VHH binders against Mechanosensory abnormality protein 6 (mec-6). Designs and how they scored, part 30

Target 1, 343 residues: Mechanosensory abnormality protein 6 (mec-6), of Caenorhabditis elegans (o01811)
Amino acid sequence: DLNKRVYNHTPGPCRVLTDNYKGTAGMTYVESQKRVYITLGYGRAHDLKTKTGIAFYKTNRTDGRSQQEMYDLIEMTINWNGYEYKKEFIPTGIDSYSSSNGRVLLYVINAHPNHQCIHFFQIVESSKLNHRKAICDPSFSSLQDIAVVGPDRLFVTNMAAFGRGWAQILEFSLQTGQGAVYYYDGSKLSTAASSLIAPTGIGYDAKRRILYVGSMIRESIFAYKVAKDTTLELLYEMMLLTSPIGVFVESKTGDIWIAAHPVIHESAWHYTHPENQNIHSPSQILRIRIQEEGNSWVTTEPYANDGATISASSSVVFTDEQMLIGSSFGRLLHCDLTHSYIT
Key: E = the ipSAE of ESMFold2; O = the ipSAE of ESMFold2 at other seeds; V2 = 0.75 times the mean of E and O plus 0.25 times the DockQ between their complexes.

## First folded at step 14 (VHH; framework vhh_7nfr_2)

Design M_31N (from J_50T with S31N; at its last look DockQ between E and O 0.86; V2 from the best seeds 0.00; counts 0 for: pae O 3.1 > 2)
Fold by ESMFold2, look of step 14:
Structure M_31N (fold): chain B 343 residues (1-343), chain A 121 residues (1-121)
Amino acid sequence: as target 1 above (343 residues)
Amino acid sequence: QVQLQESGGGLVQPGGSLRLSCAASGFTFSNYWMSWVRQAPGEGREWVSTITQSGDEKYYADSVKGRFTIARDNVKNTLYLLMDSLKSDDTAVYYCARDRWTEGYEEFDYWGQGTQVTVSS
């Protein structure tokens, strides 16, 4: 689809929250805190010079902050508790679990090309995290995203057998099906789905027990029923005609938000030359509302950009009439939603 | 020898206000999250509110959000609960509890003796 055209539009006024990091790749919303947590510095996994870390954005617009302060990001301090490989930490996929009494757990994928792991954190102060453990497995070659289904119980996507380079590009071109979804039950890691073609974003609808998994190469979202024993049953495929990278599921409505790359060859070029400011990948945000599971859904497009404003959108969060868009190598955007037909 | 002592309970009219205090001793108060938990007659204990060790975050049960305010004074080693717009359903014994979250555990390990709050028409 070498002649695909992207028509720029927004759901309302947008602004840049940060351009200080090479990548704002992953986000999760913690409703009990009214905060969006953002992972910073994915570009280091592609040899860009950047600081890495985790920050948050406060979504409460009526908490008495000034107009200037309302768009601040607050960086988290991590107490690593002596973890040996903290210097290899390149955070990307992130999700959370809100337990009782204000207690919140964060689960973060380390995308370091030679140290793929899942990191477990506790939020212990406003801007402080305690590291509790890491799960690192030889099968982790290209971890992309994470969906939490309970305390220390989670699914992760592993996109490909090769972690980077021309071998990975060839793998995608041949559609070899070397991707997987892994499940961690709190003590053991297992394979929940195998032989997948480039699984990327993943999101969980807890009320319906449906796990949505993006396939970058098939340009689709696959819906799986999550059984009581956490085995996955494929229900159906939603063909998007765009490459899904990030998935966000609204807890109240079950509506599905997708951060997508509509022109995959420009995305591939951008990923191989992330330092080149003249190479862009279009960014697209879709919202899907299920009318009848498996049979009927409504898709809208709250945001699209040819890559000049934001390149390679990788994550999305919607809350409180606000939308945040993260990108693989660049800036973080915030938009106010003023068009009611989009929400 | 951890000690928690609540005070400030009493009788109050619907719509009224009340301030509870919890004096803490025998531990480094500023190292712990602190919570208020209440128990109505014939009911189990219900979490009311939690405050982080520095007080920079405060969490509330939905039933009290907007009406109650938790606070702490780390110099005086005292936890507070400021209750406004009180309802008959707020009648309960209110307990001060120490949370082990900063030590990595999801549990309360020490409790006070409680203070009675009664909201009557």
Scores: ipSAE 0.443, ipTM 0.768, lowest interface PAE 2.0, mean pLDDT 88
Fold by ESMFold2 at other seeds, look of step 14:
Structure M_31N (fold): chain B 343 residues (1-343), chain A 121 residues (1-121)
Amino acid sequence: as target 1 above (343 residues)
Amino acid sequence: QVQLQESGGGLVQPGGSLRLSCAASGFTFSNYWMSWVRQAPGEGREWVSTITQSGDEKYYADSVKGRFTIARDNVKNTLYLLMDSLKSDDTAVYYCARDRWTEGYEEFDYWGQGTQVTVSS
């Protein structure tokens, strides 16, 4: 879409949680802890100077914290257990698994151009992670996002055959189906879906066993049934007419939240010139409620911005009447939702 | 040798309170998550509460949330469970358990002998 315009609106009051990182690209909500974990520093994968890491935001606004502390991010300390390539860590896609006894696992995509991997962490204190292992595969060229379906069992999207640069641009221009969804079963990696066109965000509805996969170029979300043996059966396609980048599925309702780039050529320009402060990509958040599986759904737009406040939205979390928006190269935004008909 | 010794159980009236203690020895107590697990007559073991190494996070089963408080004293190597507003459903043997989570395992490797809590209806 060459002439699409974005009209700014918000679901309520919004604020910047941080500007200190070039990228707040991925987020996951851990209900058992009432925390949103955020990956920091994606811009380093595009040669921007930035610190990388993982932090969390506490969603419980009634836990006795002061007004000043209520919006703090708490950075995680990572015990790498001697992992040789820890300095090559550019975290992006993230998801979690909560098990009994307060145990939480985090699974994080490393988007480093030379070390595309999935890192496995365990949370061992309020702000401490232990690194358990990494899986790296020659097929990982452009890992985007991750959806966890069990402990150490996960799907990941690989967007293109080429990870960046002119080869990737040519690949997208030809609209070739070189993307894939991979599945890790706890020991082996396999291909769950192949010949996909620019798969990006991925989210899992555990109650319904449905995996949602975004396609940036098709401007759509594909819904797959996840069989007991974890094979995927395509159910339907939801055309969005905007490029989905991040997918968040509410565990209670099954509602699907999408961080999207409504003007894909402006997004492409922003990604090729991420340091240029005059180049923005609009940010859009959609909410989809399935009314009849495969037949009807309702789409609302809780947030849209022309890029001036937040550029290139890449992730979204909704919980406790709060919405967080992450971006590929910039700030992290928090909004209170006061316009209930939008949400 | 790892030893866990529970104490503080007993007979209590509904609405009453008890404090359970677990004395730990034979290992570096502050390096481990610690849990309370209970077993009612004729039932399997039910997880009750877990506390991290430093005590900066505490987790509770829904059945006890708001009524029980877990704590630890890493100087005295002692785990505690303060139980308030006790109900007949809380009648069980309460076990102190060492968690191997920080070693990368999802299991309890050592258990105490348990202390009986009986809430008279």
Scores: ipSAE 0.322, ipTM 0.717, lowest interface PAE 3.1, mean pLDDT 87
ESMFold2 (binder alone), look of step 14: mean pLDDT 85; pTM 0.858

Design M_61V (from J_50T with A61V; at its last look DockQ between E and O 0.67; V2 from the best seeds 0.00; counts 0 for: pae O 10.2 > 2)
Fold by ESMFold2, look of step 14:
Structure M_61V (fold): chain B 343 residues (1-343), chain A 121 residues (1-121)
Amino acid sequence: as target 1 above (343 residues)
Amino acid sequence: QVQLQESGGGLVQPGGSLRLSCAASGFTFSSYWMSWVRQAPGEGREWVSTITQSGDEKYYVDSVKGRFTIARDNVKNTLYLLMDSLKSDDTAVYYCARDRWTEGYEEFDYWGQGTQVTVSS
């Protein structure tokens, strides 16, 4: 909508955690470690010059660190174990699984235009990852995000039949429904949902067994029941009137946090000209609390920005009264939530 | 070839302290996560604590957090468990175990013979 205006506001004091990468696109929270893992360098998938990698932010603010160290990011070192295509790694969507005895797995979408894959990592030291394997399938054309439902069991979104270019633009304009959700069961890949219109962010509520999938073009979140055999049953659609890109589900409450692009034509322009610092896309964070599944929910907007502070928000994490916001091509923000009556 | 030998167990009153040691040989000790696992009479084995290969992260089962401290000395090839504020529920045989996580497996492949810890008045 050409008349949509974004009114800037924050849930409390905010700061930039990093501005050193062209993209801080994906995040996942590992509660057992009190860490948020962040993927870095998505802009390389759009031909920007940037380093790529994975880092983490420590959420525990009382662990004895100095004030200067409190907001540091710690970059991970990856042992690729001889993986042939390690140089074609552009991490974006990320999720985790905490196994027994302190063991944690990370699952990462590779957004490289010519090497769309799901990478499986083990956390083996404070700042070290071991690469275990990659799943690469010819159907992976525009992988966006990942939701883990068990060890090596996961859903991924594939947004479109065409990975980029004019063919993809036409595909979105016609709303032909060429997107899909794929399921990996630990050995085999299958299609869990098909004929979807631009699926993007994905998040899983393990307590309720509900998978939430964003549709960029429909400006909606779709809720699926995940059956015991992991088949998906569509329950309902939540119309947002804004384009969801990232989805985060609070494990304790089931509240749904959404990183969204409220002005889709400005988002589209930004994605086609990511190097142009005069072209911005507004950033929006929504919080949805389900009152009655399918019938009633409450939506609030903890954060909104016209793009000047952060452009094209793509991920969000909320934990310990802290909110982190990642972006497709730019900086990573951290905000303290100081208005308890908002929630 | 791989050997793990625990020591330091004994009888102690509630609220007391013990220090367990595990001497390791036959492998590169500093390349592996190491764990303590205990087995109470008539029960299965329960994971207690794990330490990363450099010792930069330490993990504990909830029932021992704040009371037990895991440590390692990679020069002496020795794993430790300092147990404070012991309770009768901590009575068990304590095993030192080598964790295969750094090799990509979620399992323990070598175990010591165990050392008995008994907390009773």
Scores: ipSAE 0.565, ipTM 0.840, lowest interface PAE 1.8, mean pLDDT 88
Fold by ESMFold2 at other seeds, look of step 14:
Structure M_61V (fold): chain B 343 residues (1-343), chain A 121 residues (1-121)
Amino acid sequence: as target 1 above (343 residues)
Amino acid sequence: QVQLQESGGGLVQPGGSLRLSCAASGFTFSSYWMSWVRQAPGEGREWVSTITQSGDEKYYVDSVKGRFTIARDNVKNTLYLLMDSLKSDDTAVYYCARDRWTEGYEEFDYWGQGTQVTVSS
């Protein structure tokens, strides 16, 4: 759409948490710790000079910290346990599992063009990660995002058969179904859904056992029922008319938050030329409330920006009247939600 | 050889307090998460509390939150469970366990013999 426009608005006051990394692409909320974990440095996958790593933001606003400390990111240190390819680590999609014993596992997609893997971490002490293993299957060509359904049990999206370049552009132009959702059951990897068109963000509603998968090219969210044996049954499609990139599901309400790119060709241009300061992609955050499963839902737009403040939003989390927005190549935003119709 | 020895159990009235201790030997105590697990008569084992290597994070099952406090002394290689406001349903054998969490598993690999806690009026 040549005349599609984005009009800026926010759900309340917003601020930049960091502008020091070329990419703050993925986020997950760990309620037991009151922390949002953020992956840093996705731009390295597109040849931008940036540090990579994982940090967290503490969501508790009443713990006695100063105003400066309140918005700090705390970087994690990683014990790689001798993993040979640690320098080829470009973290992006991330999710977590909190056990009944109070431990937290962290699962991270490595988006390195030549080392597409799922990395398994344990959070130890306050700010350390212990690397446990990596799964680096030959079928991984364009891993995007991850949703955890149990300890070491997870779904991942693989967007396209061609991971980069003109072949991928042609694949998207033809809208071929070469993407997939893979399932890892703790020991073996299998295909959970195939022939998908550019699957991107993925989120899981554990209470209702529904997996939501975004399709960038179809501009939709697909809802799958997750059976007890973790097979997927397609329930319905929610047409968004915007390209979903990240999906976050609120544990209490089941509300679905989506980081989206409303102007697909500007997003494509931005990803092709991430170093160009004059090329931006609009950023949009949607919130979907299911009223009747499969039949009715209400969509609101808590955030939209033409790309000047934040370009190419890629992830969102909402908790404690706070919203964080990550981006593929740029800054991390934090907003307080002060409008009653949003909260 | 890894050894865990619990002590400090006994009979106490409802509302009373008790401190359990677990002496650890045969391994680098400060390198492991440590947990308390309990078993009521005729029941399976129930996780109670976990503490990180340094003691900077502590976790509790919902039924004991606000009443129990886990602690450790890495100089004396000792794990503690401070139990306040005890109730009759806290009656159980309490076990000290070494947690494999630092190796990325949700399993306990070594257990003590247990110490009996009985809450009755």
Scores: ipSAE 0.006, ipTM 0.308, lowest interface PAE 10.2, mean pLDDT 85
ESMFold2 (binder alone), look of step 14: mean pLDDT 85; pTM 0.855

Design M_7Q (from J_50T with E103Q; at its last look DockQ between E and O 0.37; V2 from the best seeds 0.00; counts 0 for: pae E 10.0 > 2)
Fold by ESMFold2, look of step 14:
Structure M_7Q (fold): chain B 343 residues (1-343), chain A 121 residues (1-121)
Amino acid sequence: as target 1 above (343 residues)
Amino acid sequence: QVQLQESGGGLVQPGGSLRLSCAASGFTFSSYWMSWVRQAPGEGREWVSTITQSGDEKYYADSVKGRFTIARDNVKNTLYLLMDSLKSDDTAVYYCARDRWTQGYEEFDYWGQGTQVTVSS
């Protein structure tokens, strides 16, 4: 009778930013705006009743807002410009590009089972998005995450040949290697890496030109050098002993933040029965500081929860001593970081 | 038949002011971001300022920030650049440019003929 549990801890005070959506799956930080953009409603891809959308959290604590306004989420208004399939939008993976001219582009994975696409938005005015185009490809079966390397230049992960359900679980058990990383160069889509085992979160260190790709089943992060021609050269594997789902790279330090599921079979049951509030998947956040690429790194764990407070953590952002944690089917958390050795 | 025609340049003393205008025709002006770009003698082109379709957001190069103001009139299809506190470094040909940013590219597809601004002691 083995009593196994995740030992809960936080890096400081935490609070719920929203409970109003079934899923807060993806996040990206836009430094030029001091905003974290969050995708809402991933649970609809798993047949949960929920609203979908994109919102942002303002990270600047000294911008003159009242204490009541400090933790507000602001929902974006989307101008679809006549896009035919706007009702089939279930946003999940997200990333951004900021130019020196103050322009900000937002790139969002649509996780809708029948409309797997990459949507291209321009942020206009304070809280509006103009839809520019969508890229949909027959190979998109299980898109997970995006890493932007330039304007309209991006890598995306496609986790498996089967998009959900028992067929996908069987695929993972057999480790058939049907996952891929795709690259969009601004005009055409190509395969950047193939035969991967359940690639999930993806993050890019622009200063070092290193792309980090999580593998859920291998419980690892793979580091790729991004060549001048944007081809990928595998450098090394960081074994985590936990399933990485979301990856965030700090632009200044190159530190790698990972939203992870430490108990993969509980994660699998949670994804199979997301409506069942008695089924949880533990949530874990790791921070990896690279000492020397390929040779040494230091791993810390700023957050862990047995699933009671937040289940199935799927995304993380760290900025300005603040950490946000998104989840596949539930809450969005915000924590202040007060332990300096963790940060 | 996209046409952009700049005017309002001239000779001005340091510390002076000028207002440049750019008359636009042959396209839906209110659908595009618009920019000013300048080129000093013997130098490459330098981006100066950009304004969104509605004029709700304005962007400036560091070299002109706080001194130049971009504006637009979508009824008259006219782009403006108000230049204050002019320096000798501001001497250049100033071009009005249609910005393709709303199409997700950082490029200018149409340019005016330019107007000369000369700041001379």
Scores: ipSAE 0.006, ipTM 0.307, lowest interface PAE 10.0, mean pLDDT 85
Fold by ESMFold2 at other seeds, look of step 14:
Structure M_7Q (fold): chain B 343 residues (1-343), chain A 121 residues (1-121)
Amino acid sequence: as target 1 above (343 residues)
Amino acid sequence: QVQLQESGGGLVQPGGSLRLSCAASGFTFSSYWMSWVRQAPGEGREWVSTITQSGDEKYYADSVKGRFTIARDNVKNTLYLLMDSLKSDDTAVYYCARDRWTQGYEEFDYWGQGTQVTVSS
């Protein structure tokens, strides 16, 4: 529907964590560290002038920091170990794997139009990453997001067969299903699902072994059972009637948080003119609680904005009664959830 | 050539404290994560704590969090474990271990001989 109306609301007090980057597109929560890692500078993939990198937000509110310090972002330093294409790094989709002894692996999609890859990092100090390797494959035309299912075992979404331009626009308009989910098993890349219509966000519920994949054009979330051999079995579709961009799954509850664009044609306009500050795309955050797998779920909307405060929401993390919202070209928002039993 | 030598173990009453030390030689100590791992009689080895190469991050198993403190001195090439509020469940041989994480591997490659800690009333 071309005439959707967005009614602004928040789950509690909100604040801007940063406005200094053109994009805060991807986020992952690392529970063992009480940190949210954020990718910065997605706008460079759309020709905006911005710094790129990775930063983190510390979620622990009782660690003795001042009120001012509690909302700081700390930028990571990357040791590239001689990687030749480090200047083409535009980080976006991100996920992590934690072991029991403080070891954390970080997996990041490079969204550079001419160098789409999956980058493998180790967190080796408080604010330092070691680059291990990159996987770059000719089939990577429009990588969007990543979900980790084990050490060096991951799924990625590739949104379209055409990476940009009129051909991609026509592909979306016709709903031809040229997107895919790829699986990396630690040594080789394979196709886990094909003929998908604009897959975007992806999230994994490890306890239930369910992979959730958003479809921007179909305005829905597809739920897949992940078999022991990592093959995917489609279970069902959750119709959202809004375009999912980012998917976050709570590890404890299995609740699904979705960053969505409720008016897709305004989102498309924003993505083609990201430098124009008068062009906005509404931002929406949904929370889905599964009541009975495949049969019943409850959807609530903790956050909505017409685009004036935050445009084109692309990622969400919820932890410790805090919600962070990332955006494709703009600011990073933090909200306290004061009335979570209502949201 | 790589050597790790633990010391400071002993018999202590419940609620007591001990400080373990691990003297390292034969490698660049400040380039590696270091860990403490313990082994109770008849059981497998259990990870206790890990510290980054500069000491700027410290990680603990849930069973010891809040009671144990890991530290390192990169000038003296020494790893420490300060153990407070000891319980009978902490009785074990404690090993100092070198972690290959900074070299891109998820394994410990060198271990000390261990030092016995016994918590008994």
Scores: ipSAE 0.403, ipTM 0.754, lowest interface PAE 2.6, mean pLDDT 86
ESMFold2 (binder alone), look of step 14: mean pLDDT 85; pTM 0.855

Design M_9K (from J_50T with Y105K; at its last look DockQ between E and O 0.04; V2 from the best seeds 0.00; counts 0 for: pae E 10.0 > 2, placed apart)
Fold by ESMFold2, look of step 14:
Structure M_9K (fold): chain B 343 residues (1-343), chain A 121 residues (1-121)
Amino acid sequence: as target 1 above (343 residues)
Amino acid sequence: QVQLQESGGGLVQPGGSLRLSCAASGFTFSSYWMSWVRQAPGEGREWVSTITQSGDEKYYADSVKGRFTIARDNVKNTLYLLMDSLKSDDTAVYYCARDRWTEGKEEFDYWGQGTQVTVSS
């Protein structure tokens, strides 16, 4: 911790997919469509001028697209169906559900400081979202991320009692444990875990019924068993010695990908001055392979950057030998994995 | 032990109506999306309609939209399908189906025995 150094490396060739938004904070992979959905514009929650929205990247490299269009992002059009607070939408955490009847649902965290909500969308007509409903609760002060465990059944992380400002910074410094995981069962919201210290990213392994929750301040991932009645039983803690922000679980292997900030004070400085182009937070991507649940795991580092190429990595998706990295205030990165030691 | 039992099928003339019921037991009915699926003789199963846990959203196949209504009663643990303006191509065995509890995909893991609906003059 006295000598935290970031040694830049990549798992293969990388490129910038977009630099046109102040933030590409959240991502989810929809396997049935071969698409990664990306939330855009998180910087607006921190008073940066930026457009907000949702776009997707098509992961199928053999679909006959030209070189020019292969790395395109396609922006979604949102039909709000008369929702009166549509101007208060700053999307960040995102996850999806695919039904057998061909419907794909997106669940999106609204990070607007005065309108913290969970938004429910249906994907229609290839590139259009129909807004279904929003769940807003007075306890939502700093929603971070979302994990879907069934149709309209989901967990969300709320990081702190104070939504922003110096009070939140003091709360973290004292480690007062006012974060929570909430559960929505399709009709009502309840508290699934309480007194957590800065919960951030969240991911679900459906085959093993394990929910992984990052703690930014503890620099750890907590693993919970999800019971049949959806109550959570804490199984163990994986200490990372780096601040996890985003969590992605591979559906086939159960491997855990983590977007992390290895130097927490540089991350804090970046978040308080996101407009300053000379202030960076290093970006790190970890991959954790469970060897023996609760007893042993192998951690590798497919990507690391001192912040010059991508600052404050906040999300990661791995699929089809491709890795995408989102960031809180900046660009979206795409890398090909060329059979490095992590593949 | 999860059990789904359909009833209310029968013989009806074109343009007629029927109400199907599905009694559910052995699980927390109000925690699941529920669906109706039908199978005509010699054909595969065709999705008909789906309803969310609370019933606040209802989805229909294009072939039945405007004619069928799905509903649920979470107190009586019963799923309903009101079929109106029936056509000969609605002839099928109708199944009540449950979405899987613990996976993020809609998969029909429990099926009833089905109830026959026959539309003929």
Scores: ipSAE 0.006, ipTM 0.376, lowest interface PAE 10.0, mean pLDDT 84
Fold by ESMFold2 at other seeds, look of step 14:
Structure M_9K (fold): chain B 343 residues (1-343), chain A 121 residues (1-121)
Amino acid sequence: as target 1 above (343 residues)
Amino acid sequence: QVQLQESGGGLVQPGGSLRLSCAASGFTFSSYWMSWVRQAPGEGREWVSTITQSGDEKYYADSVKGRFTIARDNVKNTLYLLMDSLKSDDTAVYYCARDRWTEGKEEFDYWGQGTQVTVSS
């Protein structure tokens, strides 16, 4: 449907947290710290000039900070421990695990075209990370997102067999199903699901043991039951009629937040010309509440923009009546939510 | 030779306060997370609090949150635990522990001898 239109709306007052990086692609919320960690600089994977790194936003509004400081991002310093390929770091998909006694692990996808890996970090001070290791596998051609199910136990999406170029364009046009979900069990990588069509965002509901995987081209979310042995059983497909890119699952309610591209051909054009300020990809955020698993759910749209304010939304976090929206090549947006979500 | 020596324990009435100290020697104190762990009679060890190497983050078990404050002095190589609003359930031997987190390990490798805290009721 080449005639889709996007009508702008917000869930409440919004503001730009940063536009100093070409990309704020991934986010994870760490409740024990009341922080959202954001990956910066995805545009470098598409040859844009930008600094890369990881920063955080503090969600606690009563911690004694001034009104000016409330919206600051704080950049993390990385101790690479001598890692040889540290200059080839373009962070994107990110998730976390709060293990014990204040210890928090971060897991970050490196989207560098020549060094696609999963990086394992420890948070060792408020603004310091120690690099533990990297997992790099020949099968990693187009890593997109990551969902953590335990310490060093995680699922990742690999969108396509070809990482970019004409071969990838042909792959998508033929819908060959070359994408996969991989599982890392703490020592070995395995295939958890195969023959997927452009898997993108991934999110895990720990209480229900359900893994949600977006398919960009099918414009759907697939729900998988995660068995005790971590095998995946397909439960159902939620048709969105929009291309999901990022998935966030609320830990308390199980509600599913989706960062989506509603006009896929404009998204494709934006990704091939990310430097052109006149080329936009609409940004959309959906919230899905499951009424009865597999049978019914309610979908609302807290945010939509034609791309002028924020282009190519790629991640979303909701916590404490606050919503953050990350984008593939651009700014990070923050919105205060009013009662617009009461269904 | 790593040494951790706790002090400051004693007998206190419910609602009272104590300050525990842990003198550290034989290692670079400022390079490690430090923790307090307690052991009540007949029970296993229970984590109480952790502080990062600079003290810029502090973490507490739910049972002590709002009542206990962890601190460190990297000049004196000393770890502290200020305990307020003490309850009978806080009666335990309190241990100072060195955390290996900055070495990439989720464990404690050195412990003090402990200091007894008794809340009389």
Scores: ipSAE 0.561, ipTM 0.838, lowest interface PAE 1.8, mean pLDDT 88
ESMFold2 (binder alone), look of step 14: mean pLDDT 84; pTM 0.846

